# Designs tried in a protein design chat: VHH binders against q9y6x5. Part 158

Target 1, 379 residues: q9y6x5
Amino acid sequence: LPPKLLLVSFDGFRADYLKNYEFPHLQNFIKEGVLVEHVKNVFITKTFPNHYSIVTGLYEESHGIVANSMYDAVTKKHFSDSNDKDPFWWNEAVPIWVTNQLQENRSSAAAMWPGTDVPIHDTISSYFMNYNSSVSFEERLNNITMWLNNSNPPVTFATLYWEEPDASGHKYGPEDKENMSRVLKKIDDLIGDLVQRLKMLGLWENLNVIITSDHGMTQCSQDRLINLDSCIDHSYYTLIDLSPVAAILPKINRTEVYNKLKNCSPHMNVYLKEDIPNRFYYQHNDRIQPIILVADEGWTIVLNESSQKLGDHGYDNSLPSMHPFLAAHGPAFHKGYKHSTINIVDIYPMMCHILGLKPHPNNGTFGHTKCLLVDQWCI
Key: E = the ipSAE of ESMFold2; O = the ipSAE of OpenDDE; V2 = 0.75 times the mean of E and O plus 0.25 times the DockQ between their complexes.

## First folded at step 7 (VHH)

Design xa7 (framework vhh_5j56_2)
Fold by ESMFold2-Fast, scan of step 7:
Structure xa7 (fold): chain B 379 residues (1-379), chain A 127 residues (1-127)
Amino acid sequence: as target 1 above (379 residues)
Amino acid sequence: QVQLVESGGGLVQPGGSLRLSCVASGFTFDTLDYYAIGWFRQAPGKEREGLSSISSGDSGSTSYSDSVKGRFTISRDNAKNTVYLQMNSLKPEDTAVYYCAAGIEYGRGYTFPYDYWGQGTQVTVSS
């Protein structure tokens, strides 16, 4: 019978939350499974880009979801809404649910993972929910478990997305221990509900479950603002994305715009596209703008206004505050194994191996995840 | 400070129509930052239910719960900083206090925490 995998994301779950708060249900999951303490995500450290990297194994410049707000210079299309359903934005890569449906003639199921409510290469997840933030975790879980237990052809790949702790991380900031403690305890209870539901339905023993996240969270402050209006007049550029990575499309000479921005703030790096550090893998795509501004950790780029956010992400992917974790349990995984770090792009080839799928060319390295798997030797 | 003020509620007979308005202050709909404005309702003794939302961008992405899809339409007027909920073919079960809520996401993606709430406007569908 084919192997089955459920991929769960809790948006904005910073890796060091595991060290600073109690997670009895998650710790029971990890005790009989595996833990990767840090997952190095892709740049920029944003929701849409990193969720698509998890399921494609590609850097943002390769899969084309380069930000939550985008402009494509070739077609002149704007992605101005994180819920944009135009397949154009998603078609530069093949996500794992598409491969699962086309290679093996199996079904996929999705509860709100980014991209799963969009036909990509004319293929949409066999079962899916249109994105709606008001739908409870319980309803998402009920649908996923129903589809895993009652589908023909069988659902072998399923995804489940939840907006917390990202929403509360933005509202309170990650240093608000009282509010974050309450939010993280609720998430741990949801993990307990997930495990209990899978056990009750007889799915637990034969299902591989991965719990991960797309990024972390860092503390912001009204004392750490970068006002672009003090650097450059609005008439000189079109703003494609603002903070903490600003995407600038010049209306005048590019060098002139660059010179006005370059030394405006000691807390912001300004790059011409060709000068973006190679380590970011954020250069080779028409949706990456001619000038990119990267704020230092905890700094917010604004247009002559205050910021209400106390936490944010999108910063340099070398920052530990931007890193999520990965925990997994199931027949493919060792029990009680702890690993220090993997790259977020490594998750895709590992999942393809578990499902018996041939991966599309990708930026992940299967060797980095071998130690997690019972059928492999450590490299 | 973000504030939301609802208006347009009242008594209507089954099959009738109402248009609710939500006026936002403390941020503008012409901002380059991300936002979502949602409509919620709560009937006595029931949980709060999400009905519809509209997000940032020139056209605004919209969503609807199954209970109101095809009957309710969300729209916005950026110049007036106002979001509307056009409610058609109203039923007795639509009787509730209707709330406008805002989430602001300053370029950060898929999550819109509804942190700012209006005081609500009563809608009663009765003959």
Scores: ipSAE 0.000, ipTM 0.236, lowest interface PAE 12.0, mean pLDDT 88

Design xa8 (framework vhh_5j56_2)
Fold by ESMFold2-Fast, scan of step 7:
Structure xa8 (fold): chain B 379 residues (1-379), chain A 127 residues (1-127)
Amino acid sequence: as target 1 above (379 residues)
Amino acid sequence: QVQLVESGGGLVQPGGSLRLSCVASGFTFDTLDYYAIGWFRQAPGKEREGLSSISSGDSGSTSYSDSVKGRFTISRDNAKNTVYLQMNSLKPEDTAVYYCAAGIDYGRGYTFPYDYWGQGTQVTVSS
C-alpha cells in the first residue's frame, strides 16, 4: 500500500501557546514524533494565503491567493472568504491533492481545508466536505477516517481543518489567559480524540500525521487604531482589503494617493507596490494592489469606527507572534526530535517526499525538513 | 442580552416536512456583520451535529452538512430577526433536539465559537 498522510490545521495556533499552556495529549503525540517549535509563515499572515502556501510550497505572489480579500483589475472579479469558489483564484498553482490524484492515480480526502471544495485545474479532491463552520470536529474526523479506510483508489493524502483557536483569539485576544486556557484545553482534547480514533481504527501505526497551523495571533486594543478616513477621502480610492494590511486601488494618480497616506500614522508603513520589501516575497502578482499599507504589530486600521477584535493577525511575518508550530508522528518521522524553525513553504516538498510525489516547482527547501525524516541524512 | 428562541418542532411522519424558526433578540442581522446563526441537532447518546449556517451579511452566505444537503434549506427574514430551517424528506434518523446557536464571525466569513444557544426544540420522525 502506498504511504498515507493526514494534514491537520488548527487555525491561528500561535507557537508560544505551547510554552504558556498545558497540552497533555499534544505532548504525548510529540513524545513519539517530532516538533518544529516555529514555522515562519508567508506574508501576509492570513488564513487563505498561508493554507494555500502549505499545500503548494509557494509564496503568495506565486500561488495567487495574496489575501483573504482580493480584486483582479483585468477580470473585475472580487474574492473574499465568503466568495471563494471561483477556480480563477486558485488556478495559479497546483496543490498537493491535485498532484496526488494525477501523478499516482490515488485519491485525496478533505474536511474543509481552504481550496479543497473548488475544482483546481479541473480537479477537485476525490472526497471532500463543502465548507460549513457548524460541522463538528467529530464529524470531520469521522468522514476523513472513513475515507482513509474505505476508498479505491486508496486515499493517500487527507486534510482536516478546524477554525479554533483563531476565532477565540480574535474575540478575546491572546493575552486573555482565562478564556484562552479554556479554548486551548478543548483543542488538546480534540487532539486526544484524533489519536484515539486513529488507534481504534488500526490507522495510527501506519499513518503519517502532521498537526500544524497557518499563523499566530497578537493582542489588539481600542488604544491602537489608525483611522484611514482621517488621512484620505474615500472618493480617491477603492479599498480592497483593510486590516492590518490595507490594499488600496487608486481612483486618481497613484502618487497623489501615496502622498496623502505616507505620513498619516507613525504606526503603519505605506508602500508603492514596487517598493514592498523583497523579504516579504509580496510583489509579483496582478492581485497585489498598487499601494499597500502595513500596520505595526497590534495596530488596527479602521474607517472612522471602533474595532471589536481584541486579537488579530496579518502582520509582518518576521514577528514571532505570527508564527505557528508543526508537530508530526508516523513511520516517516523520527521519534522525540525537536527542530527550531522551518519556513511554511518547506512543508510542501517534505509532504511530496513522504508520499513519493514529484513536487511542482516551489519555493521550499527540502534540506530544511530532512532532519525530521527517518530516511534522510541529517547534518 | 443575546437570546435565541426555537419553535416549529413536533412529531412528523417519515417523508414529511417541518419548518423550524429561530427568533433572535439582543442583536439584528442587518446591522451586525459579526453575527451568524447555525442549526445543530443532538440525538440521545450521540454527539452534537452541525447542520447549517447563515451569515448576517446582505445576501447571507449559507452552508450545509452533507447529511442534510438537498433536503434542508436555511433562510432568514431580517425584518423579523428570524432564521428558518426548512426540513424536507424527513427520516427517522433525523429525530433529535434541534438547537439554534449564534456567534461572532471573526474568520472565513463564518461563526466560531457559537456562544449563544437556544433551549432546543424536539423533532420526532416516526410512523
Scores: ipSAE 0.014, ipTM 0.323, lowest interface PAE 7.4, mean pLDDT 88

Design xa9 (framework vhh_5j56_2)
Fold by ESMFold2-Fast, scan of step 7:
Structure xa9 (fold): chain B 379 residues (1-379), chain A 127 residues (1-127)
Amino acid sequence: as target 1 above (379 residues)
Amino acid sequence: QVQLVESGGGLVQPGGSLRLSCVASGFTFDTLDYYAIGWFRQAPGKEREGLSSISSGDSGSTSYSDSVKGRFTISRDNAKNTVYLQMNSLKPEDTAVYYCAAGIRYGRGYTFPYDYWGQGTQVTVSS
């Protein structure tokens, strides 16, 4: 029986939500599986970059999805989530579904994971759904389970993406206990539906399931705004990305733009590209702009306007508020094992091991995840 | 304060065309706090129906309901802060009050139920 893996992401699921809210279905999943309490994601702590890091095992500077909004200075192309289907943006890495399809006679299936509706190195997921936020979790799950049961070559790798709790985290902020409690209860119910569906279809006992997320969420406020227009006039630069990491493309001398921005706010760090801290692994890519601004946790960069966001992410990846978790269940995983921390880039080589794939060169370390796996031992 | 004003409604014969306009104030379509603008309609005695949406920001992602896909086209003019709904091949069952609504687009492509609504503009398709 070939090994099979379903990778599920709930966007913006902050790790400490597990401590502050009840998740009966997720706790039942963990009881017979494993939990990693914190996953240290890559910088910047945004949706597209971290989802691509999970499936490539690479830092953003290496896989090329360096933000949700990007500009490539060499080709002069612009990227946003509405034109994410140009393969150019995704071709700097080989995601696991492409490797899965090319190394063995295997299929991949995808319900809306970032990049899966794009041909990457001329290879698109065998089964996929074009991104549409209006499609229910139930419809995504129905398609994934149908493909897992009814495909030849067999689907051995499947992905399932859901936009919550990220959307509600932005709207209400993570400190809104009433609204976040309601949202997180619904997510737990969806996890219950997922497990029940897999059991009813006879998939549960032989399927490895990973439930994870790309980042966390931090509380923002109208009292914590950085007005970029008070620092520099619009005529001096093109804005590629705004908050909480602003990507600045100078229209005049770079040093002059830098001098206008540096020390403008005590709640924002201003970096020339070559001065970006090495620990971010966010420097060596043409899509990283000549100047980046990094807001302090909970601060929002604005253009002479208010922000409607009460929660946000994208901040320093050392912040616990930016960290997701990872839970897993299946024949590859120990039962009832709890682990403190892994790096998000470590997920890719672990998944390759489970599927019997040779990983492409990556920034993950297999040793960090081996204690989760039954065919490994750690002491 | 976010406000939306619709215009362009009226009487048209079956098979005809009409263009609705929605002028937004209180935010801009080039803002990085993403908004989505949607078109909805409600006929007497029926539930309100979503028809089409377009996002703010650089690229303007669009979506359409099955009932209007291929007949209606949504577009925006960022300089005029205006969203348009071009309606072609109109049918008597398209008769309704048409509403423009704005919602906050949070995270990856997800928009909550629309929080800001225009007053509506009547479209009547009859001969």
Scores: ipSAE 0.142, ipTM 0.497, lowest interface PAE 3.5, mean pLDDT 89

Design ya1 (framework vhh_8dlx_2)
Fold by ESMFold2-Fast, scan of step 7:
Structure ya1 (fold): chain B 379 residues (1-379), chain A 118 residues (1-118)
Amino acid sequence: as target 1 above (379 residues)
Amino acid sequence: EVQLVESGGGVVQPGRSLRLSCAASGFTVSSNYMGWVRQAPGKGLEWIGDIYKGGSTFYNPSLKSLVTISRDDSTNTLYLQMNSLRAEDTAIYYCATGYDEYSGFDPWGKGTLVTVSS
């Protein structure tokens, strides 16, 4: 009967949605568990980078998934969501499911969490689903609960990923109260389904469940565009990632490209790689390009085109709009406890503690999460 | 494994047009940055142009009126259309996923030779 943990992510669930909308099922979950009101994610505030930080406890410069679109100048490989199965991109870190399988001879299970359908250090999640956005939440939940009940060696770590409310946040923007209300009510109903399923299967009382997200969402506008073509000819550079953090690979002299971009817009910061602020922890990786452009919140970088996005993320990780939350329930967690803030990299060492695993070296601080746990002393 | 196979080269008369193809396997052309570069005999590499995942195209200004880059997403193929060919266009043509100052350029394929001659 080893300890068990289910980690659930609702992509793009901005922390302040909890204060602006009603979540009866999530509030019942929190009432008998813990809530961290906001989680400071890693820069850049995008899906693949932050999901990998949750399960490795590392900043992006350390785990190597530095964007949703990447170029490695040394090997000349390109990464996008259509080729994310190359282990090369994921091998700079050891995610928790790999540690779980190798340290304790226990199984892991995964429904769509980024990286779980990839062999990392020659180890793939014991049970997994290949990524397919068309697979329903119910089918993902059915597989996870089946694996939690019917595995040998036992599944002790399981993950479940869902694409909403991120997709709707992009389409409608977070300020569309009518559409976001409908979407968030659906999410709350899915949380109710999750809890009900676990109770019906006899899993609820002995399972630790974490519900979290990778980032938030901010409102964008056609009135807030930065046109790179107005300041620099595209013949001078290759664009690796566009918005809101543009990754620039110079085709000629880096200094000349930098000088043309430096004063392009008052709503964008331009950094040589060495000058990227230390607080971002976004410098020490071959996949971080020689010049990085960081748009101000709500501004979109474009190439003489309009943008159809009404919401976006990827912005400065100090912005509250970019922060998700964390809620948890189970035998490891206090009941009815609220905590203000943790760092997203702190989740990994906390999860290792719950599972009895020795964490790999990481950027998290276990002390930041100890007040959530029943077996820890909180000053 | 990522593979790019260039084709369509050959001997062509001055003033004619020619279309080169690049067939991709192991990744999706529409999801990646793609470009064309060439190397003329006794010269360094010359960048021709790029197409980004959204379909936007960018060209070397010295070649912009003479070339067009396109792709067929259904066949996972990249194209380079060249018009008004001159003897100076004689080169080995490579398709690539990127070109930059820091890494240089290593083609994924062997390239395709274009000779413009009488």
Scores: ipSAE 0.000, ipTM 0.163, lowest interface PAE 20.4, mean pLDDT 88

Design ya10 (framework vhh_8dlx_2; at its last look DockQ between E and O 0.02; V2 from the best seeds 0.00; counts 0 for: pae E 21.5 > 2, placed apart)
Fold by ESMFold2, look of step 8:
Structure ya10 (fold): chain B 379 residues (1-379), chain A 118 residues (1-118)
Amino acid sequence: as target 1 above (379 residues)
Amino acid sequence: EVQLVESGGGVVQPGRSLRLSCAASGFTVSSRYMGWVRQAPGKGLEWIGDIYSGGSTFYNPSLKSLVTISRDDSTNTLYLQMNSLRAEDTAIYYCATGYDEYSGFDPWGKGTLVTVSS
């Protein structure tokens, strides 16, 4: 009987929240399993790109989801988080749920992980929920556990996505201890409910569970704004994405647009596509625009002088504030082991190993995660 | 030891077809998951397709009508057939094995250059 895996994401869960807030349920989950204290995610540190990197093991330039807002000049197609169902955007990679359900006697289930309600390579998750942010965590969990327990062919890979603490991190900022304490306590209660539900249904002993996130969050403020309209007339470019990584499609000579922008703010780096730092692995895709603007941590690029957000993400992936964590429990994992760091692309080959799937070519390194696994020699 | 050697690259005219070969040694091509990946100027790694040990194939949809992956156990060779080549198909083409102890590769073969030019 093939092993089973549930992959859970709490969006925007910064790694150091574990040190700075109380998580009795999550800490008990970790105590009986494994923890990776910091996961180095991919640039840009946005929701759609990093969720797809987890399930494909690929850098954004290779899987093609390079931002939450994209434009393809050849096809003239637009992508946004409200217009994300066209398979065109997703088809440059094969996510793990597609590979999983192509195996004999297996199916996949999904509760709102980005891309699971899209027919990628003409294949959609065997059981899924259409994205709807008003659906409660309890309802998502009930559907996932019902599918894990009562499906033929059996569900061997399942995903579950939750919007917090990202939404509250944007609203309050990560440094608002009072509001973030309430939000994070509620999330810990949801983790407790998850574990208790799995125990009550007889799933806990034989199901591998990964709890992770896509990125962190940094504090913003109204006195850290970069006003793009002060530096360049809107008629010289098309704005594909704004902050904190702006994607600029020049309407005039690219060098002229670059020169107007390069001295706009000391708190923003301006890159021609060919000059994007190699460490970002963010260059070799047509969806990456000819000029990108990368704001310094905590700075916001605006067209006007106001912003409603007090926290944001999308910054340089070397920043600790952008890093999530990973915790896991189940028969494949050691108990009571802590590991300092992995790359987010390493999660995919580890998951393929647990499920007995052969990974597609990817950017992950299995050796980085083998110490988490009981069937691997670590030393 | 496991070795993958790509061949069949070179300069080819637009509109022509080309078959690339990947000679395997140290294992049989039907015993492993294998695939083809390319990298063109101005583009990241682009997955072309793969073949499972059981023979099932899966392709990048943007290339699906233009490419075919096959293998021959008697010569221990994986093939990539490409049709109606265009200048944008100019790339280094890599053969790879998707095996867990090799998941940290980039890529397994050294590649063969295909240049589509008149």
Scores: ipSAE 0.000, ipTM 0.178, lowest interface PAE 21.5, mean pLDDT 88
Fold by ESMFold2-Fast, scan of step 7:
Formats: C-alpha cells, sequence, structure tokens
Structure ya10 (fold): chain B 379 residues (1-379), chain A 118 residues (1-118)
C-alpha cells in the first residue's frame, strides 16, 4: 500500500504562539510525533507565495507567485488574491499534487490550499473544493477524510487549508492576549477534532500528518505608518502591491522614482530590483517590479490614510515573528523528537521522500529534515 | 522611425468634455505600454494615465474620475477622453511610449495644447 500524507495549514500561525498559549491537543499530537520550533519561510512572508513554496520547494522568484497582488511585465497580466484562477500565474513550477498524479498512478485531494482549484500544467487535484472562505473547517475535513478513505486510484496526498489565525491576527494584532487566546484555543480544538476524526475512520495509525503554516504575524500601530503620498505623487508610478512590501512600477524614469522614494522614511528600505539583497532570493522574475519598498517590522505603508490593521506579515524572513512552526505525526516520523529550525523550502523534498516521489529540482535540502524521519540516519 | 502625433486640442469651456488623439507610426500601439502626460504652464510633467499591451488601464488617482484612456489597434491610435474640464487642466498634452519600466515615459510627440477658459 502506498504511503499517505495529509498536509494541514493554519494560516498565520506564528511559532512563538506555541510558547505563550496552551495547546493541549497540539501538544498531544507532538508528544507522539515531531516538532520543528521555527520554519524559516521565503521572502516575501505572505500567504500565496509561502503556500506555493511549501508544495514546490522553490523560492518565490523561481515558482512565480511573488506576492498576493502581482503584475507580469512580459504579458501585462494582473493577479489579485480574490478571484484569479488563471493557470498562467501557477505554471512556473510543478506542485507536489501534480507530480503525485503524473509520476505515480495516484490521486490527490485538496480542501482550499492555494493553487489547488487551478489546473497547473493541465493537471488539477483529483478531488478539490473551489476556494470559499465561508466553508467550515468541519466540511473541509469531512471531504478530505472521505476522499482519503474512498478513492481509486488511492488518494496518497491531501491538503487542508484554514484561514485562522491569520484573519484574527490582522484584526486584533498578535499582542491582544484576550482575543488571540480565544482564537488559538479554537484552532487547538479543531486539531483535536482532526485527530479524533482520523482515529474514528481508521486512518490515524497509517497516515502521515503535517501541521504547519506559511508565516507569522507582527504587531502594527497607527503610530508606525509610512505615508507614500508625502514623498511621491501618484503621477510618477503604478502601485502593484502596497504593504509591507510595496511593488512600484515607474511611469517616468526608474532612477527619478527611486530618488523620490530613497529618503522617504527611516523605517523603509528602497531597492532597485537588482539591489534587492541576495539573501531574499527575490530578484529573478518578471513579476518582481523595478522598485521594491520594504517596511521595517511593525511599520505599515499607506496612501494618506490610517490603517485598520493591528497585525501584519510580509516583512523580512529573518524576523522570528514571521516564522511558523511544523509539527508532524505518522509512520514516517519519530515520536517525541524536537528540532530547532528548517527552511520552508525543505518541506517539499521531505514530502517527496515520504511519498516515494522523485522531486523536481528545488531549493530545499533533504538533509535538514532527515532527523525527523524513522527511515533516515540523523548523524 | 518611431513617431507620435497628438491632435484634438483647442480652447474649451469649463465643465465640457474633450477627446485627444495620438497617431502612432513606426510601431504598433498594442506592442508597448502607452500613456498620456501633461505639462501646465510653468510646471513640471504630470502623468495622466496609461494603457498596457494587454489593454489594462492605470490612472493618476487625482484624475481617475475625469479621464478615460482607450486605443484603436486597427488605426494604431491612442485616445484620451477628458470630462468636466477645469481651468487647472490647461496644459500641453503629450502622448508617450516606453519599451520597458527602466526607460520610463519620454514624450515622443510635440504635444497638443488644451486651454480651458470661460
Amino acid sequence: as target 1 above (379 residues)
Amino acid sequence: EVQLVESGGGVVQPGRSLRLSCAASGFTVSSRYMGWVRQAPGKGLEWIGDIYSGGSTFYNPSLKSLVTISRDDSTNTLYLQMNSLRAEDTAIYYCATGYDEYSGFDPWGKGTLVTVSS
């Protein structure tokens, strides 16, 4: 029987939450599995880019989902995070569910993971749900477990995405202990429900389950705003994405726009595309704009207005506040093992190993995750 | 040789509408990003808006409700429709094109004068 893997994402689950709040169900999951305390995500630290990095093992410049809002300079196409299902945006990489279906005669299932309701290289998950934020976690879980238990060819790779705690992190900020405690307790209860359902359906003992996230969250404030309108008139540029990483497409000479922005705020770095720090791996793609503005942690870029966000992400990926965690349980994983840090791109080659798939060329390093696995030598 | 020829300017009363044309030769308007820029007497260049090869339009936010950019690919012509003209809209209007974002917009036409007066 082929090995099976369920990949679960709770959007915006900052690693530090595990130390500051109680998670009885998640701690029971970890006790019989593994925990990676910090996952160093890719830049920019946003939802669509990092979710696609998890399933491709590639930096954003390589897989092409470089932001939640994008403009492609070659084709002149625009991407928004709301309704765009154009395969064009996703075709620069091959996600693991496509490889699973094409390399092996196996099925994939998806409940809302970014990209899974789009045909990529003419291949869509065998079973999937069109993205709809109103669909409950319970309904997503019910569909995934039904597909895992009742499919031919067998579903060997399944994904499950949930929007919290990201939505509440934005609304309340990560420092709001009262509201965040309530939200995180609900998430822990959902993890408990997930485990119980897998046990009741006879899936638990033979299924590999990974629980992770795409990024963290940092506190924002109306006292930490960068007003672009104070530095440059809208007549000089087109805004592709705003905050905390602004993507600027100049209407006049790039150097003139750069000079107007360069000294705009001491709390923002202004980069010409070729000057973006190499450590970000955020340069070699037509969807990365000619000028990128990167706000310092907790600062929000605005257009002559207040911000309603009390929390945000997208910041420098070296910041611990931007890091998620990874927990896993199942026949492939050790029991009670704790690991300090991996890169988010390392998840892909690890998942390929568990499923017996040959990975596409990727930026991950299998050696970084081998200590998590029972069939590998750690030292 | 790339050439842009603007036309349609003139004297117009406040509150009226006016449409400017830009005839392109030496290249196809749908193959590049194209835009409109204006210069009021004694002031610098002000970007009005542009249209990309795929047809997407972008406008100066201060002017978005007042202007519409369109093109006719069959006649290789770019248009600027202006509504509710004000005295402040008095300027020389230039049609501009760019190869890429690094080159920016340099007005390649000689411009067409719009005078808004009562």
Scores: ipSAE 0.000, ipTM 0.098, lowest interface PAE 23.4, mean pLDDT 88
Fold by OpenDDE, look of step 8:
Structure ya10 (fold): chain B 379 residues (1-379), chain A 118 residues (1-118)
Amino acid sequence: as target 1 above (379 residues)
Amino acid sequence: EVQLVESGGGVVQPGRSLRLSCAASGFTVSSRYMGWVRQAPGKGLEWIGDIYSGGSTFYNPSLKSLVTISRDDSTNTLYLQMNSLRAEDTAIYYCATGYDEYSGFDPWGKGTLVTVSS
């Protein structure tokens, strides 16, 4: 039988939550599988970009989903969470579910993973749910597992997405121990439900399952605001994305806009597109705007308004607060093995290996995940 | 309750044309994002094209010259006109609707089988 893989994402699950809170179900999952304690995600550390990096193995500049909000100056198109269905935005890469779907006697399934409800390279997952935040985890789980169990051609790759603990992190801030404890307990219970459902259907022993996240969460405050209106008139630029990485499209001379912003705050780095640090791999795409502003950790870029978010993400991808984790279980994985760190783009070649797929060119390094796999040498 | 019922499928010879119909109930076809997809045996879903509530149509570049999507408000029906059919066009064809232009397709119909054979 061909190998099967379920990829699960809990949005905004900060890696150190595992150290600071109790997760009896997740810990059991890890005990019988593997854990990567820290996953270095891609810059910017936002939902759409990082989820697409997981399934393409590419940096954001390469797969073309460079933010949750994008603008293409040539086509005049806009991308946002409410306008994400145009294949134009996704077709600069080939996600793994498409690769899998195009194989003989294989199909893919998806429950609300970013991009899975879009015809990418003219292909849509054989089974998918349209994004709806009101749909329960249970319903998503039930559909995914049903498709994994009963589909023809068989579903060999499936994705499952859940919006927590990200939404709560934004609302309460990651430092709210009372509220976050409650939220994280619910997440652990959902993991318990997932495992129980798989066991109930007889899938547990034969299904490879990866549980991961796209980014972490940092604490924000009303005392840590960067007001752009104090530095530049809003008529001089178009704001494509705001915080913590602002994308600026100048309406006047770029240099003038840059000069007005470069010293706006000691807690914000201002980059011309060509001067963006190489380590971000965030330069070589037309969808990246001429100027980007990067706030320091915990600082919020605002206009003449107060932010209501107590937590946020999108910051420098070297910050531990931005890092998610990865846990996995199944025939392809060792039992009781812990690994310190990988890059988020490394997940793609690993998944391709597990599924027996030839990977598209990617930025991942298969060698980084070898120690997780039973069929590989760990040096 | 929203329902979609595809019809018009069957066995056709290569080079022939075929028009598929999708009868909608529970909503007005012109009020929603709608589209067509197909699934060949052993393959994944292939996007054919879509029509927006405003009437704009978009097509798979691989199929654009061979397909036309239209709708009739009086009968509340979505259509897929296919020309110059080939063996590779053999598939189950599905009508789908979205809540809006950005939500994807849900619900789907049961599909109609098109078989292109000499």
Scores: ipSAE 0.000, ipTM 0.217, lowest interface PAE 12.6, mean pLDDT 93
ESMFold2 (binder alone), look of step 8: mean pLDDT 82; pTM 0.823

